# Miniprotein binders against b1l550: the designs that were tried, part 71

Target 1, 279 residues: b1l550
Amino acid sequence: MRLPEELLERARDIHSEAPSHRIKLDRVGSFGLKVPVEFKGFLLLAEADVWVSLPEGRRGVDLSRQVEAIYELSNPPKDPFSLCREAAISLLEKLNYADSSGVSIRFDAPLQDGESLKYYGVEISSIASDEIINKIRVEILGMTACPCTAELIRAYKSSEIAATHTQRSLGILEVSTKAEHPDPDKLASIIERAMSSPLRTYTKRPDEGGLVIRSLSNARLAEDVVREMIHLFLEEFGHLPEDTHILAAVRSMESVHMHDIYAERSFSLDEIRKEISSH

## First folded at step 9 (miniprotein)

Design ku17
Fold by ESMFold2-Fast, scan of step 9:
Structure ku17 (fold): chain B 279 residues (1-279), chain A 83 residues (1-83)
Amino acid sequence: as target 1 above (279 residues)
Amino acid sequence: SMKKVRITFTFDEENREEVLEFLKRLARELAEKYGLIVLVYVRDGEIRIFVFGDPEAVDKFIEEVLKELEKRGVKYTVRVEEL
């Protein structure tokens, strides 16, 4: 049902009114929008958040203009990086009062896994103000094996096989940069290489045994994995601007505990290079 | 403090794709040179450029875009709107 157009002439324009308190808001927008994206040959359903800054003298944001900005750019579907950047800029054009804007797009990214596919989490953002800052967060599961318990069992039973507990661990790399978004497949690869072993969607028994033996032979603490992720990141992406900010983290879902173990490090490229060169 | 401008170009249809590629390349170069946020897009048969940033830098951007188009000798109409 549509209300009569005559009501529009009588209604106040609430959004353009002065607010009760003259306070700027940093992020006001439409969250949880469904958008199609094209990623490396796949058509995927993504979830998007779009927002703008709201000046202290304006009561509200025109939400219809926000939705229009991203939907116009998502038809036909395009890569999520271009969509993210272009939508953030388009928001500044469509919403004259805004001096900053942002877009975040989340999806599960397919990754070739032998004869099948596995999926990892991707969140991409672009924030436009005096400049554009691009952010990407990649999360992928891997396996870790405890070196402490391995050593205790070897000592206790004189075992030639390094028995220890193994668990799924979530590796996280988040990058904020003035450059283009890093390739998420490369970030996922860094995380997997830092783990005791990668996880698989599908394995045959001999392959499963090999993965287990690999993880047991490459036992790593969560702290070890974070340090290795940083090392591998610097090898692959050390060319990014020096003010690029990185978060490297691991959440280990400990199979012998009711709780998880977590390790992280955040740093800028400038900061971390000075740190490692001073030791 | 920040300035927003939309530049709208109408070109004869046969030149549109060539001019669009030229403007995208030029806009990228000038955006980097002047520290501006720029978006080039097509809507309703028109080529549009949105520019956001420091007022002096925006004015220089507009001046250089128009100057470079004049050098190419293509026929166009232009509308410049401050948002």
Scores: ipSAE 0.440, ipTM 0.829, lowest interface PAE 2.6, mean pLDDT 87

Design ku18
Fold by ESMFold2-Fast, scan of step 9:
Structure ku18 (fold): chain B 279 residues (1-279), chain A 83 residues (1-83)
Amino acid sequence: as target 1 above (279 residues)
Amino acid sequence: SMKKVRITFTFDEENREEVLEFLKRLARELAEKYGLIVLVYVRDGEIRIFVIGRPEAVDKFIEEVLKELEERGVKYTVRVEEL
């Protein structure tokens, strides 16, 4: 049922009223919006969150204008990085009472895997105020093999390729920067190269055997993977501004335990360079 | 202390796509040069530029955008609004 438009003349403008308590809110917005995006030749369905700060003297946010901001910029579909940044800026234009705005976009990114595709997780955000901070988080599964058990089994059986337990491990790289979002494919590549082996969407038995042998011959602790990810990140992205912040992490889904192993390191580029230079 | 400005341009329709791409590139270059936040978009057949930054930087941005358009000989009407 659609109510008559003339009721707008009698209705209070609730959002513009003074609130019950003069308290600023950091993020008020529309969460879980479905938005199409164009990513490297693929048309994907993404999920978006949009928000603005709300000053202490205003009761509510014009949520319809938030939805307008992202939907106007998403038709036709465009790359999610431009959409994220432009929507965040647009929110500050449409909602002039806001001191800051933000947009987050999540999707599964396709990655060519032989004659098939595999997928990795991407979440990007842009937060606009007197500056723009761009953030990207990439998560991709790989395989790790335990070097400790490998050594024990080799001692027991005296073979060149020691049996050990293998497990799926989730690699995570998160970057926050005033520069443009780093290319997620490059972040995914760094994670996969740091692992004992990458995972495949599908393999036939001979290829599967080769993948297993590769992982067993390249056994790595979660701690080893995090350090290698950081090393590879610095080689690829060391040119980013010195105040860029990075999180590198691995969650290993241990096949011999009911629980996971987790290793992480957070750092700024300035901080890590000084640490590495100290020998 | 930050200045927010909306610049609205109307162009002959035959030139709109070419001018839009030019303004997007120019805005990106000037935003980096002057430390500004800039968004270029189309609404209701108009090209709009929204810019945020220090007042002196915003003013230089506006001056340089208009200068570049005049040098290209593009015909337009412009409206500048401080928000």
Scores: ipSAE 0.345, ipTM 0.776, lowest interface PAE 3.1, mean pLDDT 87

Design ku19
Fold by ESMFold2-Fast, scan of step 9:
Structure ku19 (fold): chain B 279 residues (1-279), chain A 83 residues (1-83)
Amino acid sequence: as target 1 above (279 residues)
Amino acid sequence: SMKKVRITFTFDEENREEVLEFLKRLARELAEKYGLIVLVYVRDGEIRIYVIGDPEAVDKFIEEVLKELEKRGVKYTVRVEEL
């Protein structure tokens, strides 16, 4: 049952009151919202966070305005890129005391794999202030094979055996840009191509054997994978603005250890081009 | 130093869809030209444009939008509000 709107005239506006301490807050919002999105023909239930900056003189944020901003733009479901950008801008319009706003949307992206599906993780963000910064993070599992152990086994058993340990490795590409979000399928493809081999949801024994042999024939350190990811990224996305920032990383779940191996590199397009051209 | 403005247009229903597409295209072009954040949306039968950025750039954006609508000869009512 809905209370009469006349009560709003008598109720104090708590959020507009002075706080106990005059301290600015960077991010105040609704986190863990469930929103439907349409992604490449799939209807997915995504998880969203929405936030705004809060000035030192204001006690609270209008949470209902934040929820309104994303939900009115999510019905009917639309692509998460447009939703992310438009919701961030809408937050600034609806909450005029805010200096900045942001929206993050997370989901598992389906990827066709023969007659089955596999998936990769996507997190999309848009942060709006006097400019808009679009950010995308893609994470996908692949397989790596150790070249060090492979070399030792070859010395022991001749060239007939390319045996080494293999493991799942998580590849990560994160891009921050003033341009539109890069296509996550292309980012996922870059990661998989940098690995010793991709993973599959479904394999028969002959297919599984072939996948393992490819991995063994293409043995790579986590460091090798990161460097390959960067080179493939520059080939595909080198046209982005020079101030575009990239994080490339690999976390290898080493099958012979109780711990993981991690390698990463952060760079701007301008920075990496100068580094490569100096050699 | 940023300026926030909401521009609200009321058009005859028969012209609303054509004008909406035109304004979305123009807003995208001018946003890139002047380095502005722009959102074009429909609410309660009105076309609204929310624009944010440098004050001089915002003023030029508004001027160019109104000038282009005048060239098209479309009848409209406009309200400009600084937020």
Scores: ipSAE 0.013, ipTM 0.468, lowest interface PAE 7.7, mean pLDDT 84

Design ku2
Fold by ESMFold2-Fast, scan of step 9:
Structure ku2 (fold): chain B 279 residues (1-279), chain A 83 residues (1-83)
Amino acid sequence: as target 1 above (279 residues)
Amino acid sequence: SKEKVRITFTFDEENREEVLEFLKRLARELAEKYGLIVLVYVRDGEIRIFVIGDPEAVDKFIEEVLKELEKRGVKYTVRVEEL
């Protein structure tokens, strides 16, 4: 049933009213929207959040205009990075009371793995005000092998290849910048190269053995992986603005423990260059 | 303080996709040149450009967009609104 539009003239405009308390809200919006996006030739179903700031004197946000902003730009489906940035800007046009707007888009990015596909997690955002800040977070699983246990077993057994425990480790790179979003495939590549070995969707027995030997021959602590990720990031993305902020982290799901090991470092490009040049 | 402006174009030509692609490219170049935030999109058969920036920079942006459309010989109607 559709109610007559004439009723709108008689109803209070709740959103434009003064709130119970004069408190500014930082993020008010529509969360968990499903949006089709085109990524590297794939049509993917992504999840989006859209929001705006709400001034202290206004009771509510016009949520229909938020949905309209992202809908107009997502049909037909387009590149999620452009969609993210453009939708954030569009929100400031459609909701003129807002000081700032933001859009986040999350999806699993396909990555070619021989004749099959594997995937990594991507979350991007754009926050618009008098400037635009773009953020991207990439998460991908890899394999690590413990060098400490390897050394202990080598001392005990005196073999050429020391046995050690291996585990899945989650690598994380998060970048916040005034420049365009970094290429997520390059971020995923950095994470995988920093690991003892990448994970595969499909391996046959001989290839699986080779992957394990590779991991054992390239044993790395979570701390080693984080440092290597930072080094590789600087080689690939050192051209970004100096105020670019990065989080590099690894969560190792230790196969010999009931708990995980975690290592991280947050830094700006300016900060890390000064630190490295001092040593 | 920053100014917010909407520029609405109505074109009487059948090949509006070519004009849209041209305006998106031009807007990107000028946004970088003048330090502006710019969005180009289509609504109800109109091409809209939303611009955020310093008033002087916004004025130069508008002037250059109109000049380039004139060079292409494109016929249009334009409306400019300050938001």
Scores: ipSAE 0.419, ipTM 0.814, lowest interface PAE 2.7, mean pLDDT 87

Design ku20
Fold by ESMFold2-Fast, scan of step 9:
Structure ku20 (fold): chain B 279 residues (1-279), chain A 83 residues (1-83)
Amino acid sequence: as target 1 above (279 residues)
Amino acid sequence: SMKKVRITFTFDEENREEVLEFLKRLARELAEKYGLIVLVYVRDGEIRIWVIGDPEAVDKFIEEVLKELEKRGVKYTVRVEEL
């Protein structure tokens, strides 16, 4: 059912009215929108959030204009990075009362894994105000093996490769920068290389044995993995602007505990360079 | 202190794609030169450029884009709107 447009002439413009309380809101928008994106030759279903700031003197946001902004730019599907940046700018154009806008896009990125594919999580955002800040978060599962138990078992069995408990660990790299979004495949690669071993979608018995031996021979604490991720990140992305902010984290789903172990470090490129060079 | 501007170009020629590629390249060069955030896109048959940054740098960006188009003898209409 479509009501006559003539009713708009008689209806109050609720959104333009003064609110009950003169309070600025930081993020008002449409969350959980489904949008198609093109990523490295794949058509993927992504989930998007779009928002703008709302000044203290305005009651509401024109939500239809927000949805229009991202959908106009997502048809035909395009890469999620360009979509994110372009939609954030378009929101400021369409909603001139806002002093900032933002777009966040989440999807599972395919990664070649032998004869199959595996997936890692990607969340990107662009926040536009007096500048554009681009943020990307990559999460991928890997395997860690406990070096403490490994050492104890090695002493017990007099073996070069000791048995120890292994667990799935979630590696996280988040980058906030005024430059373009970093390549998520490279971020995922950094995380996997920092782990005791990567995880696979499909393995045959000999390959599974090899992964287990690799993880046992490369036992690492969550703390070790975070430090290695930072080291590898600096080798690949140390050229980014000095005010680029990074979060490196690992959440280990400990197989011998009812709880998880978590380790993280946040830093700017300028901060970490000074820290490493002083040691 | 940041200035936000939308530049809208209408080209009445069928070689609009050639002009679009030229503007994308020029915009990238000037964005890097002046430390500006620039986005070039097509909407409703118009070429639009978003430019964000220092007011003096934004003004120089606009001046150089227009100068380069005129030097090339390209015919266009332009609308410059401050956000």
Scores: ipSAE 0.005, ipTM 0.250, lowest interface PAE 10.6, mean pLDDT 82

Design ku21
Fold by ESMFold2-Fast, scan of step 9:
Structure ku21 (fold): chain B 279 residues (1-279), chain A 83 residues (1-83)
Amino acid sequence: as target 1 above (279 residues)
Amino acid sequence: SMKKVRITFTFDEENREEVLEFLKRLARELAEKYGLITLVYVRDGEIRIFVIGDPEAVDKFIEEVLKELEKRGVKYTVRVEEL
């Protein structure tokens, strides 16, 4: 059922009215929108959140204009980075009372894994005001092996490759920058290279044996993985603006414990360079 | 402090795709030069440029876009709106 357009002439414009309390709101928007995106040759269904700031003197946001902005920019489907940035900018054009806007897009990214695919989590955002801040968070599973137990077993059995417990560990890299979004495949690669070994979707017995041997020969604490991720990040992305903020973290699902181990470090590029140069 | 401007161009159909790519490239270059946020898109057969930033930088951006279009000798109609 569609109501007559002439009713709009007599209806109050609720959104433009003064609110009950003159309080600014930081984020008002449409959350959980399904949007098609094209990522490295794949057509994926992503989930998007869009929002704007709301000034203290305005009762509400025109949510239909937010959906219109995303819809117009997602047809035909485009890369999620351009969609994220362009939608954030478009929101400030369509909703002129807003001081800032934001868009977040989440999807599982396919990554080539021999003749199969594996996936990793990607969340990107763009926040626009008088500048644009781009954020990306990449999460991928890898394997870690405990060096403490490895050393104990090596002492006990005098073996070159000591037995130790292995577990799935979730590696996390989050980057906030005024530059373009970093390539998520490169962030995923950094995380996997910092681990004792990567995980695979499908392995044949010889390849599985190789991954286990690699993990056991490259035993690393969660703390070791975080430090290595930071080291590798600086090698690949040290050219980003000095005020770029990074979170590097690992959550190790310890096979010998009922609980997880977590290690993290947040830093700006300026901060970490000064810290490293002091050594 | 922040100035928002929409620039709307109407071009002949035959040249619109070429002009669109030119304006996308030019807007990107000038945005980097002046520290501006820009979006170039098509709506209802018109090419639109939305630009946000410091008022003086926005004014220089508009001036340079129009100057470069005049150099190309392309016929167009332009509408500039402050939001």
Scores: ipSAE 0.294, ipTM 0.746, lowest interface PAE 3.7, mean pLDDT 86

Design ku22
Fold by ESMFold2-Fast, scan of step 9:
Structure ku22 (fold): chain B 279 residues (1-279), chain A 83 residues (1-83)
Amino acid sequence: as target 1 above (279 residues)
Amino acid sequence: SMKKVRITFTFDEENREEVLEFLKRLARELAEKYGLIVLVYVRDGEILIFVIGDPEAVDKFIEEVLKELEKRGVKYTVRVEEL
C-alpha cells in the first residue's frame, strides 16, 4: 500500500529538525545491506554498511539517499574496492550536511585449492572526509603445531619427527592506508605461509598425512606466526606509504586447553622499520 | 576548509560514452595532481563530476576540465554548483 504524496505537505520534516540534545554523531547509517560484487571472476553476494557523520544541529539522516548511493554504483556489479571507495564519496555528495562518510563491504573470498575451492574472510572499508582512508581485513584459518611439546617428546623418544599437538589457528592481517586496498589474495597467502601448514577443503589419506607431517616439521608458536606474518608483509607491501597502519594477529584454538592463545602487534610502516633497523 | 562541487554535463547521446571515458581519465590525473577527491558517474543520462578538496585546488580542477573539453570541440551544457 502506497500513501498519497500530498501527506508529505502536512507531515513534519523530522530529519531536518533540531535534536533534543546538540550532540554530533560519528556514524549514522544503513547496516546489513546485501549487494552483488564481482571479485576475480566470481559474482558474490556481499554485505555492506554505509554511514555518514551527523552534525549536532540536525536530528536525523536521510537513509534512503544512503541506499541510493551504493545501489546506483553496484548495478551492474563491480569490484568491491571501487564500489567501496566510490560509494563513500557519493554519500558526501548526496548528504551535504555530513563532514565524513564510510562504507564497509564483507564477503567470503574463494581461493583455489587444488581442483576445489576454499575460502577466507574479507572486510574492506573506505572512509571519506578531506581524504580517503582505505582499510582491509583478511582472516584465514591455518594449522599450528606446538614446538614446546614437540621438544619434550623428542627428548623422551629421540624420534626424527617429534609428536606434538596441532590446532586450527586464525590468522588476521588488517591494513589501513591512504593508498589503494592491498590485494586480499596476497594477504591470505602471507598468513598461510606464516603458519605451520595451510588447511584444505578436502584431503585423501596420503595428502592428510603429508599436511600433518608438514605442520609437525614446522612447529610454530602464535608469537612466531605473528612475527613471520610481519616479515612477509614487509617483503610484499613495504612500498606502501610510511603512515600505513597494520594489525597482525593470530588466535590459536589450542587443542590441549579449554581456552585460546592470542598474539598481536599493531604498527605503522615507519615504526616497524625503525625497530628492525635498531639491531 | 573544504569545498564540495558538483559539475553536471549534458552531451549528445552519440558522444556520451567516449566523453565519459575521457572525463574519467582526466579527472583521475587532475585529482592526483591537486590532491582532490573526485568521482565521475552517470545519473539520468547526464555525466556528473563530484570534487572535494581545498577551494583553490577545486577551482583549478574545474578550470582545467573545461579547458580540455574546449580543446576537444565537444558540444555540451554545464552546470557547476557548490554543495
Scores: ipSAE 0.269, ipTM 0.731, lowest interface PAE 4.5, mean pLDDT 86

Design ku23
Fold by ESMFold2-Fast, scan of step 9:
Structure ku23 (fold): chain B 279 residues (1-279), chain A 83 residues (1-83)
Amino acid sequence: as target 1 above (279 residues)
Amino acid sequence: SMKKVRITFTFDEENREEVLEFLKRLARELAEKYGLIVLVYVRDGEIYIFVIGDPEAVDKFIEEVLKELEKRGVKYTVRVEEL
């Protein structure tokens, strides 16, 4: 049953009223929206959050206008980066009491893996105010092999081929920039290249053996992987603005422990360049 | 504080798609030049430009957009609204 529209003129405008306490809220919005996006030839179902700042003198936000902002821009489906940026800007137009707005979009990105596909995690955001900050986080699994155990076994057996434990490791690259979102496929590639070996969706037995041998020959500490990711990132994305901020991290799901190992480094491009240039 | 302006264009010309692409390119160039946030979109047959930034920069942006449309000889109606 639809209630008569005339009731809208008689009912109090709750959102425009003074709040119980004059406190500004940083993020008020619609979270967990499902939106279609077009990503590199694929039509994907993504999950989106949209929000705005709420001034201390206003009780609530118009949530329907937030949903309108993203859905108007998502039909027909478009690339998630343009959608994220444009929706954040649109929120400031539709909700003019807001000082800032934000949009976050999450999806699993397909990545070609021989004759098959594998998937990696992508989360992007755009936060708009008097400037736009674009953020992207890419997470992908790879394989690492322990160099410490490898060295111990080599000493024990006096062998050139080291035996050691291998495990899945999650590589993470997060970038915040005033420039456009970096290409997530390139970020995923950087992470995989830093690992002892990439993971595959499918391998035949001889290929699986080769992958394991590669991993053992390229044994890496989580700390080694983080440093290599930073090195490779600078080669690919060193052209981004100097105030671009990066988080590089690895979470190693240790096969010999009940717990994980974690290593990370946060930095700005300006900071890391000065650090590396100092011999 | 920042200035927010919505510019609404109604074009009599049948080649609306060409004008839209022209405005998108021009808006992008001027946004970079003046350090502005700009969104160009279409709704109900009208072309909208929403611009955010420093008041003086926003005013220069509007002036240059209108100047380039006059130069191009495009017939239009324009509404400028400060939000």
Scores: ipSAE 0.349, ipTM 0.779, lowest interface PAE 3.4, mean pLDDT 87

Design ku3
Fold by ESMFold2-Fast, scan of step 9:
Structure ku3 (fold): chain B 279 residues (1-279), chain A 83 residues (1-83)
Amino acid sequence: as target 1 above (279 residues)
Amino acid sequence: SMKKVRITFTFDEENREEVLEFLKRLARELAEKYGLLVLVYVRDGEIRIFVIGDPEAVDKFIEEVLKELEKRGVKYTVRVEEL
């Protein structure tokens, strides 16, 4: 059932009224929208948040126009990067009173893993004002092996391949830049290469044994993984603008503890180059 | 001091797709040149360009878009609205 449109002529326009308090809000929007996206030949279900700034003199935001912005641009499905960027810009047109807008899109990205697929997490955003800032966060699980316990067991048993505890570790790379979004597959590759070994969807016993031996032979602290991720990132993406900001982090789900170990570093490209050059 | 402008073009139907691709390419080039955000889209049979940024840069963007269309000899009607 639909109420008569004539009621719109008689009803107050709540959104355009003065607010109870003359305070600007940074983000007001529609969160948790489901949108289809096309990613590297796959049609995926993504989840999107859209938002705008609200000036101090306006009570509310036109939420229906926010939903229209992203849905008009998502049919037919397109790559999530273009969708994110275009929707953010479109919001500034549709909601004229806004000083800034933002769109975030989250999905699980398929990655070829031998004859099967595995998945990693991607969240991208575009924040628009008189310029656009693009942000991408990639999270992928890998395996780490403890070098401290490996060394202790080696000393005890004098073996070349030391026994040690292994665990799943979550690697995180987040990039904020005025340039286009970095390729998430390349970010995922950087994370996996920094780990003791990648994780597999399925292995036969000989392959599983090889994976474990690889991990044990390449034991790494969470701190080692973060440093290696940064090194590999600079090799692949050092060409980005100097004010590009990066977060590199690892959360190790320690198999011998009831708690996790976490290591991170945030930096701009300008900052890290000066730091490396000082040594 | 951001300026927001919508430029609305009406072209003959036979040329619309070719002109759309031309305007998308031109808008991308000029957006990069002037440090502007630009969106080119079609609505209600019209080609629309939304541009946002520094007022002087926006004005130069509009001037160059119109100049390039004039050079191509395409027939169009245009409406420029500051939002």
Scores: ipSAE 0.386, ipTM 0.801, lowest interface PAE 3.0, mean pLDDT 86

Design ku4
Fold by ESMFold2-Fast, scan of step 9:
Structure ku4 (fold): chain B 279 residues (1-279), chain A 83 residues (1-83)
Amino acid sequence: as target 1 above (279 residues)
Amino acid sequence: SMKKVRITFTFDEENREEVLEFLKRLARELAEKYGLFVLVYVRDGEIRIFVIGDPEAVDKFIEEVLKELEKRGVKYTVRVEEL
């Protein structure tokens, strides 16, 4: 049932009223919206969150204007980076009482893997206020092999390639910058290269054996993988502004334990350069 | 310390489509020239331009857009609001 639009002239404007308590809210918005995006030739259905700050003197946010902001910009579908930034800016324009706005877009990114496809997780955000801060988080699975057990077995058997346990590990790179979002394919590549070996969607027995042997020959602790990710990140993205912040992390699903191993490091580009150069 | 400005244009309906394409192209050129982020859109029959960036660059952008519209002899109403 659709009520007469004339009722709007008689109804109170609830959102513009004073709230019960004069408290500012940091994020008020529409979460879990489904939006189409175009990513490197693929049409994907992404999930989006949009929000704005709410001042202490205003009871509510015009939620319909938030939905308008992102949907107007998503038709026709465009790249999620431009959509994210443009929608955050549009929210500040449409909702002038807001001091800040934000947009987050999440999707699984396809990667060509020989004759098949694999995927990795992407979350992109843009937060607009007196400046624009762009964030990107990339997560991809890889394989790690334990060097401690490898060394013990090598000592016992006098073998150059020792048996050890292997497991899936989740690599994470998160970047916050005033520059444009880094290319997520490059971030995913950094994570995979830091692992003992990448994972495949499809492999035959000879190829599978080869991946296992490569992993065993390149055994790495979670701590080793995090350090290697940081090293590779600096080689590829060391040109970003010095105040760019990075989180590098690995969660290893240890095959010999009932629990996971986790290692991480947060840093700014300025901070890490000083640390590395002082040694 | 970035400046945010909304420029709202009202044009005769018969010229709106042509002017919209012109402003989109001009905004793209000037955004790259001055290092600005610019969004051009239509709402309620109005053409709106939302500009964010360095204050001096934003002022140059506004000046150049208005100058180019005057050269084309287009009749319009404009409102410039700092956000």
Scores: ipSAE 0.000, ipTM 0.245, lowest interface PAE 13.0, mean pLDDT 83

